# Ledger of designs, part 17: VH-VL binders against q9m8y4

Target 1, 142 residues: q9m8y4
Amino acid sequence: MATKSTGGTEKTKSIEVKKKLINVLIVDDDPLNRRLHEMIIKTIGGISQTAKNGEEAVILHRDGEASFDLILMDKEMPERDGVSTTKKLREMKVTSMIVGVTSVADQEEERKAFMEAGLNHCLEKPLTKAKIFPLISHLFDA
Key: E = the ipSAE of ESMFold2; O = the ipSAE of OpenDDE; V2 = 0.75 times the mean of E and O plus 0.25 times the DockQ between their complexes.

## First folded at step 9 (VH-VL; framework fv_nivolumab)

Design t4 (at its last look DockQ between E and O 0.60; V2 from the best seeds 0.55)
Fold by ESMFold2, look of step 9:
Structure t4 (fold): chain C 142 residues (1-142), chain A 124 residues (1-124), chain B 107 residues (1-107)
Amino acid sequence: as target 1 above (142 residues)
Amino acid sequence: QVQLVESGGGVVQPGRSLRLDCKASGFTFSSYGMHWVRQAPGKGLEWVAVISRDGTNKYYADSVKGRFTISRDNSKNTLFLQMNSLRAEDTAVYYCARDLYYDSSGYYLPFDYWGQGTLVTVSS
Amino acid sequence: EIVLTQSPATLSLSPGERATLSCRASQSVDSYLAWYQQKPGQAPRLLIYDASNRATGIPARFSGSGSGTDFTLTISSLEPEDFAVYYCQQSDDWPFTFGQGTKVEIK
């Protein structure tokens, strides 16, 4: 979402446009997935930071005092999977929008358990602008 | 030693299908993302598709979306490209390529190893 | 999609000369820029990644520079085996794209 402001100048006037950016954390243990998802997020006006696993995502919220508008949470990760990570972040009172990103092969029971861990939404791979933008367009108002 | 060997190319009529295979050896195949890149005779390179290391995340160039399917079988160290509804403009040498990334270093390195290529000719 | 424009299309030089190859992106690709060498009948070979890092086994005469939209591959002193086609490739935005190539040929 664009914002406008006007400022005085001695010579000419122009309209300054403020583009609202959202801060996104991408949590996925596959470096290629992190890069591919970062590219998608860039197309919709997001600034991305990545975490290589669930434990890194938890540490970012505990130690770094980081705050994100959106967290993209992969389900299958070693060390700490997406379900466990989401539960922990909600336990820590993280209020960010969390969107799970899952395999097409996941059964409904697995998806439901992931949602119950504290997701706001759950999407199937591949992540695309068409899938994610309708869910997050309101974040550009914040 | 890293090896990538494509096979399955040939001459086919428009509208037909082909499947390309890429057999990998000399590295842990299931740890790497894989790509298909093509090159029309006498022309430059065009990226076609990518698949994540576990096979669950796939992206395609617009020119092939809906017609081509990338897949992999990690138990057989094999990457696939199913090519349906072939057109004359799909005529190219098709390469499989490995991406290189170091999780500990945090950088992404596309296409560090390529196969020898397999020629697909789509002609009436 | 991001268009990469390479110049010149053909670079005619002698062994021992310096080659300077340009790649310009239609929008910023930060440092997500790679260079490849391709000889006739062969697959491309990765030379440079992340704009300026040499891939394993690539001789020091190859160097890359630039960021944003303007990138350069330099071959400080051409060897006979360096006469080939060179491609730049970006991995910053969808779809991944390549430049059209610069042919380095013997004068």
Scores: ipSAE 0.617, ipTM 0.827, lowest interface PAE 1.6, mean pLDDT 87
Fold by OpenDDE, look of step 9:
Structure t4 (fold): chain C 142 residues (1-142), chain A 124 residues (1-124), chain B 107 residues (1-107)
Amino acid sequence: as target 1 above (142 residues)
Amino acid sequence: QVQLVESGGGVVQPGRSLRLDCKASGFTFSSYGMHWVRQAPGKGLEWVAVISRDGTNKYYADSVKGRFTISRDNSKNTLFLQMNSLRAEDTAVYYCARDLYYDSSGYYLPFDYWGQGTLVTVSS
Amino acid sequence: EIVLTQSPATLSLSPGERATLSCRASQSVDSYLAWYQQKPGQAPRLLIYDASNRATGIPARFSGSGSGTDFTLTISSLEPEDFAVYYCQQSDDWPFTFGQGTKVEIK
């Protein structure tokens, strides 16, 4: 009685981990900075929208119309600055990772105030893929 | 009328330094990023460097990185290019150019207005 | 870097003829492509931005088309002042780069 060992070829369903593209909001009043950040986000496999100031960023989140995984927040902007904008977004129960972007290393007090407004992280200009990627790597695995 | 005027070009020996100036008028200089673009004699255009409107962000072409420094003085409406360790291949007409951005449409372009250029010749 | 290749290198035409210039990118640049005109001894002048938008003061005979990797500049009817070198330029990634240029010359 030859026991036919039915070798069940377990079809390893290669779970194509659909790399979920992260949705990023770039908030900066400088068009060049916005463009630079767009390029960086594109290279790391994200999709980005832009706002030219904090007020536009707030409007985008109004009534739950927009959802972002990551927000790059400039500190100094007309109409509504980064600190005020961050606070407002948190008041609105926005749960996005907010990364503050600052220009001067010697402004520790300002950076602290920015963090206290509700930032998850703070990075110095110029932004690079190397600086951003470690902070958001977990967003790609989710 | 938007106007950009480059100056500071001349003949220098290899290894020497030279500073170029670009004076802007006819627009709010501090509201715009600025670029340097160069063109070797009889050749095409090559991007050199960019600086943000507040001077906090700077980027360079690999060909000039570590040797050239872009800067600006918004109070004087002037863009600068400090060129150190000059080489023969740096011989070119150097143009300053302004960024273009349309707030209503979100369009961005780095070179909407150009100066007439200044010639830099590096020769032994 | 993104390489832009223009063709043809030289285009010989008569006034009144249609000119078609090509620009190909080594990778997609979306719509972040511009066209410039340069006459001898002059600085470049912006013609087209964002692949298809005509700059202020540019005559209607100039038009741009394309997206991704393939772009075209068209001059519907050449005027004597249109004989010049034309460059495409991408602003999708650093460093910004230019094509090698197409010379439009009188036949």
Scores: ipSAE 0.446, ipTM 0.814, lowest interface PAE 1.7, mean pLDDT 91
ESMFold2 (binder alone), look of step 9: mean pLDDT 91; pTM 0.924

Design t5 (at its last look DockQ between E and O 0.50; V2 from the best seeds 0.00; counts 0 for: pae O 2.6 > 2)
Fold by OpenDDE, look of step 9:
Structure t5 (fold): chain C 142 residues (1-142), chain A 121 residues (1-121), chain B 107 residues (1-107)
Amino acid sequence: as target 1 above (142 residues)
Amino acid sequence: QVQLVESGGGVVQPGRSLRLDCKASGFTFSSYGMHWVRQAPGKGLEWVAVISRDGTNKYYADSVKGRFTISRDNSKNTLFLQMNSLRAEDTAVYYCARDSYGSGYLPFDYWGQGTLVTVSS
Amino acid sequence: EIVLTQSPATLSLSPGERATLSCRASQSVDSYLAWYQQKPGQAPRLLIYDASNRATGIPARFSGSGSGTDFTLTISSLEPEDFAVYYCQQYDDWPFTFGQGTKVEIK
């Protein structure tokens, strides 16, 4: 009585973790800052789009076609500042991780106000790969 | 006409400090990022540092990080480079250059004539 | 850092001849490449930006081409004032870097 050992070939479904390219919106009125941040995002393997102010950022979301995993939001911008923009995006039910980018560490009150507007995080200039990378990692674990 | 004029160069001993100035004219200085680029005698060009138009964002080459500080005074239309702990390898002509990203283009559209820094014992 | 390698190191030509200069990047820089001319005792002068756009006031005999890792500066017919050192520069990643330069000299 030859016991046929049915060796079940467990098809190890190699979950090809398609490294989903992170889509990032950079909102800053300074063209150099936009470029600096764009370069950082590129280095970490993301794709970025830029907005010159908060109003442009809102318009991008209004048209319904834009979905971003991460938004880098400058605090001080003409037409619509970072705080107002963040609030508006949240009112629009944007679920993107919004990271405020601030220049002055010492203005805790302003930072607090910015966080209360709906930021997930706040980072100080200069932005670096080291500062942004942990935040991106959390997006993939989510 | 856009003009950049560097000053402050000279001969210094290793370990000493020196400050360079770059005076801008002929354009709205506060609307543009600014760079320092240096060139050792008979050698190529090396990027040194950048500062945003409002002075809130700065980046440095690894070769000068922790020793050099870029800053600006927009009220005086002046860019600065504070150089500390100078080394022989810091010997170069130092140029200030305007970043054209303020206008939506590339950096280094305008250069100063440079100022020579010589670090020697 | 992104390394830019220029070739040849020296190009000896006569006035009226065509000059072709190469710049190779260690990784893709897309089109974020510029070309500069530097004459002895002078600051660099911007010639080409975004790989193929001539800067303001640059003669039509200067042209840039390429994308990704391979770029070319062409001078269609050399003028006496074109004998100088030429540098490529990338602005795709930090730190910004320059090639080592190509010297165009009179034969």
Scores: ipSAE 0.276, ipTM 0.775, lowest interface PAE 2.6, mean pLDDT 90
Fold by ESMFold2, look of step 9:
Structure t5 (fold): chain C 142 residues (1-142), chain A 121 residues (1-121), chain B 107 residues (1-107)
Amino acid sequence: as target 1 above (142 residues)
Amino acid sequence: QVQLVESGGGVVQPGRSLRLDCKASGFTFSSYGMHWVRQAPGKGLEWVAVISRDGTNKYYADSVKGRFTISRDNSKNTLFLQMNSLRAEDTAVYYCARDSYGSGYLPFDYWGQGTLVTVSS
Amino acid sequence: EIVLTQSPATLSLSPGERATLSCRASQSVDSYLAWYQQKPGQAPRLLIYDASNRATGIPARFSGSGSGTDFTLTISSLEPEDFAVYYCQQYDDWPFTFGQGTKVEIK
């Protein structure tokens, strides 16, 4: 319930606001993973919010004016998994870049199904600067 | 009663390998992330590695990255540290520590007694 | 990475006295700071988390305060069993780091 808003000056035509930081949503049911991923995102100049499951991620987009440049989506979550959540967000016309973050144990077919749900990219854990920055560097300079 | 017991420490030559074990009891091991923290003789504490509760997410301090591997076997309530290419600078007491229950916002709430690793020619 | 500087290095006090230990971070760590006690030959024990919350089973004489860059551990009335080294640790930014320790010794 403590959702932080970091943007919102898009109404004023006379102010061209460039994001020096990117807004990231981290969706993972493991609180340790959420904290570790927040720390990694901080090292590349991002500011993050978290959701503990897919349902929270959906609610953030439905009930608030939350908008994110990047969503990091874990696949396996007990309430609403990452595949279902990604499909729902795309149905809701969410245009954010969505990067799946999966375990090494996932089979290639499972990764393909996740991509087909609407991901832009899919990474294996651990999330690192080296893995994520090449995929999102354009968000900082555009 | 939460208990963490490390084993596998000893004296080894530089370039050799050791595996440390940490056996857990008194709590649901598979519900917690785990850490390794080390303390060189007469020195302070240094964080070494972390592993998520299901074993799929792992991070390392730069000083050990590429040489050490953290892992766990939840069926045996055991945390591991595989240490390869050991250097004199790795000489320390190694502690396993439990990440706090379910939050990820709390620090290391329970620690083992430690096991000494000495890397010497 | 965030450097934690503890002061004083050594604090010599008698039982019943108030001990005040400082930890200063090189940049803000918000309230993501813990305190540990380590007695000779033993593992660290968690005392305080999130700057001010007492861990389970820790006596009320231990308290923590501060936020941002400046943090304090206070022992309101020192008991003989409180002789130990005390470490602060931050978990706000990568990598996790510890202060160098403050030794509290009984005069």
Scores: ipSAE 0.586, ipTM 0.811, lowest interface PAE 1.6, mean pLDDT 87
ESMFold2 (binder alone), look of step 9: mean pLDDT 92; pTM 0.926

Design t6 (at its last look DockQ between E and O 0.62; V2 from the best seeds 0.72)
Fold by ESMFold2, look of step 9:
Structure t6 (fold): chain C 142 residues (1-142), chain A 123 residues (1-123), chain B 107 residues (1-107)
Amino acid sequence: as target 1 above (142 residues)
Amino acid sequence: QVQLVESGGGVVQPGRSLRLDCKASGFTFSSYGMHWVRQAPGKGLEWVAVISRKGDNKYYADSVKGRFTISRDNSKNTLFLQMNSLRAEDTAVYYCARDRYYGSGSYLYFDYWGQGTLVTVSS
Amino acid sequence: EIVLTQSPATLSLSPGERATLSCRASQSVDSYLAWYQQKPGQAPRLLIYDASNRATGIPARFSGSGSGTDFTLTISSLEPEDFAVYYCQQYDDWPFTFGQGTKVEIK
């Protein structure tokens, strides 16, 4: 599908629909998790950047160099954990969709507290296409 | 000095369960992601599962999802594979493998492997 | 998923000869490709990572090259201990996959 210049009675080609890529920040202190999550995000049409802890994620937004459609936020991290990081990002007026990614062992009360920090959604590990795509499908709308 | 030693293999009937252990030594086990990789007799290699260093993130090959559970006990330097509802096609030598984790290289390739333990599923 | 096809299936050579092993990916894997050696009755051993970097302790006669879809493992002069099966593995995209192997055997 392509848009071309037209003239006379030529048949108009339909516009080829191009899939929008989304920009995703992956915040997790485990480099294996960051790589695995990057691979999952790639399968759904995302472009990933990573942060190894919450403080790096905050610094990245303070410098204003990148805008993200989606932030995947691990909860348990040294230095600045996911709860504190999410609160700080919202204090900084970051409006990105933030999805927490937590351990299966976390209690419902802990997930509720994480949501109250400013998450849009909270998922249990492992991150999968099936879990994340229904929550973020609207981000691909151009 | 890095050593990975699998145990728990044996002969078992279809539909039964078996647990594999992998004892690690010579490195800081809790700092590394770990994998199981299997090899059917006379065949090639098939990745089975991965577990993060803290044990909170786990992924499985579709062929074993729902039947196998990877886990670890960092206090005992031990990786586990619980294999339920075993099938004939699960017959293989099972290796534990260490993910390369630190340094300038990429991840998700395996710098050290155990010697393997044979699981045979037959009537 | 990404399929890795190794060729030839069997490579029959004498000690001292050069071995050239091919691995072709069904999609680009950039440089995210590793090579392993497996001797009979033994576990695999990492030889090459990121297409061209020798793993620690691997002799200089082993070299890897390529990027994208076409990769080569070269053994410049075969030693008796090099007669084994060699596997490539990609780690660019989910799920992780191995090639079917190339057996290097003595003529």
Scores: ipSAE 0.695, ipTM 0.844, lowest interface PAE 1.3, mean pLDDT 88
Fold by OpenDDE, look of step 9:
Structure t6 (fold): chain C 142 residues (1-142), chain A 123 residues (1-123), chain B 107 residues (1-107)
Amino acid sequence: as target 1 above (142 residues)
Amino acid sequence: QVQLVESGGGVVQPGRSLRLDCKASGFTFSSYGMHWVRQAPGKGLEWVAVISRKGDNKYYADSVKGRFTISRDNSKNTLFLQMNSLRAEDTAVYYCARDRYYGSGSYLYFDYWGQGTLVTVSS
Amino acid sequence: EIVLTQSPATLSLSPGERATLSCRASQSVDSYLAWYQQKPGQAPRLLIYDASNRATGIPARFSGSGSGTDFTLTISSLEPEDFAVYYCQQYDDWPFTFGQGTKVEIK
């Protein structure tokens, strides 16, 4: 009585990790900065929306339609600055990774205050693919 | 009328430094990003550097990164390009160019150009 | 880096003729394409932005068309002052880049 060992070919379902496009909000009062950052995000395979100040960023979240994986937040903006905007977004229970974008490295106290507002990270201008990639990798590993 | 006037070009030896100036008039200089674009003799256009309206953000072409510094003085309506460690390959007419600004958007194309200033790097 | 290839390298035409210049991108640039004219010894001048919009003061004989990877600059009837070098430039992906240029010369 020859026991036919039915070797079950476990079909390794190659989980095609659908490379989820990262959704990014760029908040900066300078149109050129917004555009540059948009281009950089595109190079890393992300999609982006832009806001010209913190108030616009808050409005986007208030309407309940906006969900972002990453928010690039400029520090100095008219109407609502980056610090106040970050605080407000956190009060609204926004769970996005918020990265502060600062211009001057020697402003450690201001950077600290910005971090304390609820930033996950802080990067110095200019933003580059090399600076942003490590942060995005953390979003996918989480 | 929008006007951009470059100055500071000349003949220099390799390894030397040179500073270019671009004086802007006819528009609110502090509202616009500014660029340097260069053109080697008989060649095409090559982007060199960009600076944000506040001067807080700067990008460079890989060919000049670490050697050139773009800066601006909005109080004087002047754009600068400090060029260090100059090479023969840096020989070109250098143009300052205005980044287009329209309301909520800026685009990395150039709506106004200066007449350019010639930089010649030769031994 | 997105490479822009312009063709032909040289276009020899007579005044009054139609000129058609091509700019091809190595990948899609959507409509983020500009055209410039450069006359001998002069700075470049913006002609077209966003693939099809004429810049201020540009004559109606200049038109831009295309999207994605293939773009065209058309001069419906060449004027003597139109003999120049034309460059395309993309601003969709970093870094933005120029084509190598097309020379329009008198036949």
Scores: ipSAE 0.827, ipTM 0.898, lowest interface PAE 0.7, mean pLDDT 92
ESMFold2 (binder alone), look of step 9: mean pLDDT 92; pTM 0.936

## First folded at step 10 (VH-VL; framework fv_nivolumab)

Design u1 (at its last look DockQ between E and O 0.69; V2 from the best seeds 0.79)
Fold by ESMFold2, look of step 10:
Structure u1 (fold): chain C 142 residues (1-142), chain A 123 residues (1-123), chain B 107 residues (1-107)
Amino acid sequence: as target 1 above (142 residues)
Amino acid sequence: QVQLVESGGGVVQPGRSLRLDCKASGFTFSSYGMHWVRQAPGKGLEWVAVISRKGDNKYYADSVKGRFTISRDNSKNTLFLQMNSLRAEDTAVYYCARDRYYGSGSYLYFDYWGQGTLVTVSS
Amino acid sequence: EIVLTQSPATLSLSPGERATLSCRASQSVDSYLAWYQQKPGQAPRLLIYDASNRATGIPARFSGSGSGTDFTLTISSLEPEDFAVYYCQQYDELPFTFGQGTKVEIK
């Protein structure tokens, strides 16, 4: 299993390992929120897709080759809210990290119910690098 | 027909508070993100804060973070800026600005502005 | 934060002349750049968004071009009402920032 080479080296440590880009789905019914969150995700090396409600998020997982490392899930949305959407995605065996991004007006009981729907974490808006990066830094280590 | 009217400006001493109001008419206020932008006398423009259409998401310039609070009451078509711990460098004309909304497209530029209200923070 | 540098600071021209205003960003802002006009005692008015699209009601003599770091506002033939201060604004990242302005004044 030993290798012998006179022209090369297997100890290439002079090249920094390039971090992968993460694929992020942003689910929020406010287009301004979707754009603001896209801006934040771009700064940490993410590539974003958006869904304007929970039903669009579900459809993306049925009909595409979409693969998301991270889903940012708003709670209050028309059509299908974040709690219902998260439950549905987990029933569909979606294994993405799902982080709820909720209003500061939410009570602790409501946040607990959202976590129980299948979130990995729950953050209060506004989304910032400081809030999100510690939760997802392991996604860049693949 | 789109109209934004700011009020609540005035002269106050450092450390005091003011609240600015922006009354909107001629459009569906609850469908738009809103901003505050300020301009010190004789100076350029500085973005201050943004609020999402239902008020659940807010961002601030570092110069005002922790001191200013943006809010809205969609039932009254009114945007607010609560300004606490005012400093001399907060002296400016404060504009209410509407985030662009027109079908699908870009956001975060300002298609309509109010007339502005002057805040002077002076000893 | 992204710094926008406008040049020249002042542009002295006569009615009927062509005005060319520059905005340079400290890093790429893609096409997320808007232009505004401001007259004394008035609020800014949106002229151009996404680098090159005229806002509703803006005359065809106003045009925008550029992408990345270098942007231009052109007024093909100055009218008396065009003598004002012009600002560029980026919205590629927070905080949103403006250039310091170019004053277009009558020669």
Scores: ipSAE 0.764, ipTM 0.883, lowest interface PAE 1.1, mean pLDDT 89
Fold by OpenDDE, look of step 10:
Structure u1 (fold): chain C 142 residues (1-142), chain A 123 residues (1-123), chain B 107 residues (1-107)
Amino acid sequence: as target 1 above (142 residues)
Amino acid sequence: QVQLVESGGGVVQPGRSLRLDCKASGFTFSSYGMHWVRQAPGKGLEWVAVISRKGDNKYYADSVKGRFTISRDNSKNTLFLQMNSLRAEDTAVYYCARDRYYGSGSYLYFDYWGQGTLVTVSS
Amino acid sequence: EIVLTQSPATLSLSPGERATLSCRASQSVDSYLAWYQQKPGQAPRLLIYDASNRATGIPARFSGSGSGTDFTLTISSLEPEDFAVYYCQQYDELPFTFGQGTKVEIK
């Protein structure tokens, strides 16, 4: 009586680690900058939404529909600038990582003011995958 | 009518510098991103650089990164390409091209081109 | 970088014939593809954007199709002025890249 050893093929459930797509809000008054930043976010496996100014960014959060892991915030925008927007978002208890994206590296005082508004980080244009990737990795480790 | 006119091309030795200008007319220059695209003799097209409408954001092809600088003067409706440390492989017709602007969006394709200016890098 | 491969390298046709040009991307570019025409000694001219939209002033005989990795430019009936080099260009990822071109020449 040959005992057929039923080798249970343990279906290694490949835990498809659903790579949690990072949700990113891009806030910049320049449509080219928005598009360029969208491309960069796409290359890092994120999804992005855009706002053309700080007021739109605030509205997106007010309506309760949008939650972002990362917000890329331009400093100089019409209607509502990046500093004011950042403050407002923090007042609204938005907990997203807010990264200021600035063009002027030599204006330390302005950068400081932007950071004090509630930024987590500040990056200099141009935004690159190399600059963003370390910040995103930190979001997943937290 | 939209017009882009490149100038500043010429013959230079390797290691030298050259500056190209592109004069824009017929549209609100400050509303558009601008690009440089080059074409080596008898070859295809190669994207070189892009600059945002305010000049606050710039990207470059790896082949020119660290050597070329794209800039603009919106008051003069002029786009610039400063080319340093020129190499033989930089020999090309250089085109300035307008990034398409549509409404609230911009597209990273080129709706208008200049006639180009020839840069020859030779010993 | 995204590599665009155009085929054929050369297309020899007569006026009135249909031209079909292919552009294949090494990875998906969604619909972020443009087509350009370049005549000898001239700057490129935009023909198609977003894979299928004709640029302003482009004749109806030009059409673009495709998405993802495979794109086609069609000239329904070649006119004498259509003999030129055609380039595809992607704008989904930096750096922006062009295909190597397809030459449409008179048979």
Scores: ipSAE 0.887, ipTM 0.929, lowest interface PAE 0.6, mean pLDDT 93
ESMFold2 (binder alone), look of step 10: mean pLDDT 93; pTM 0.950

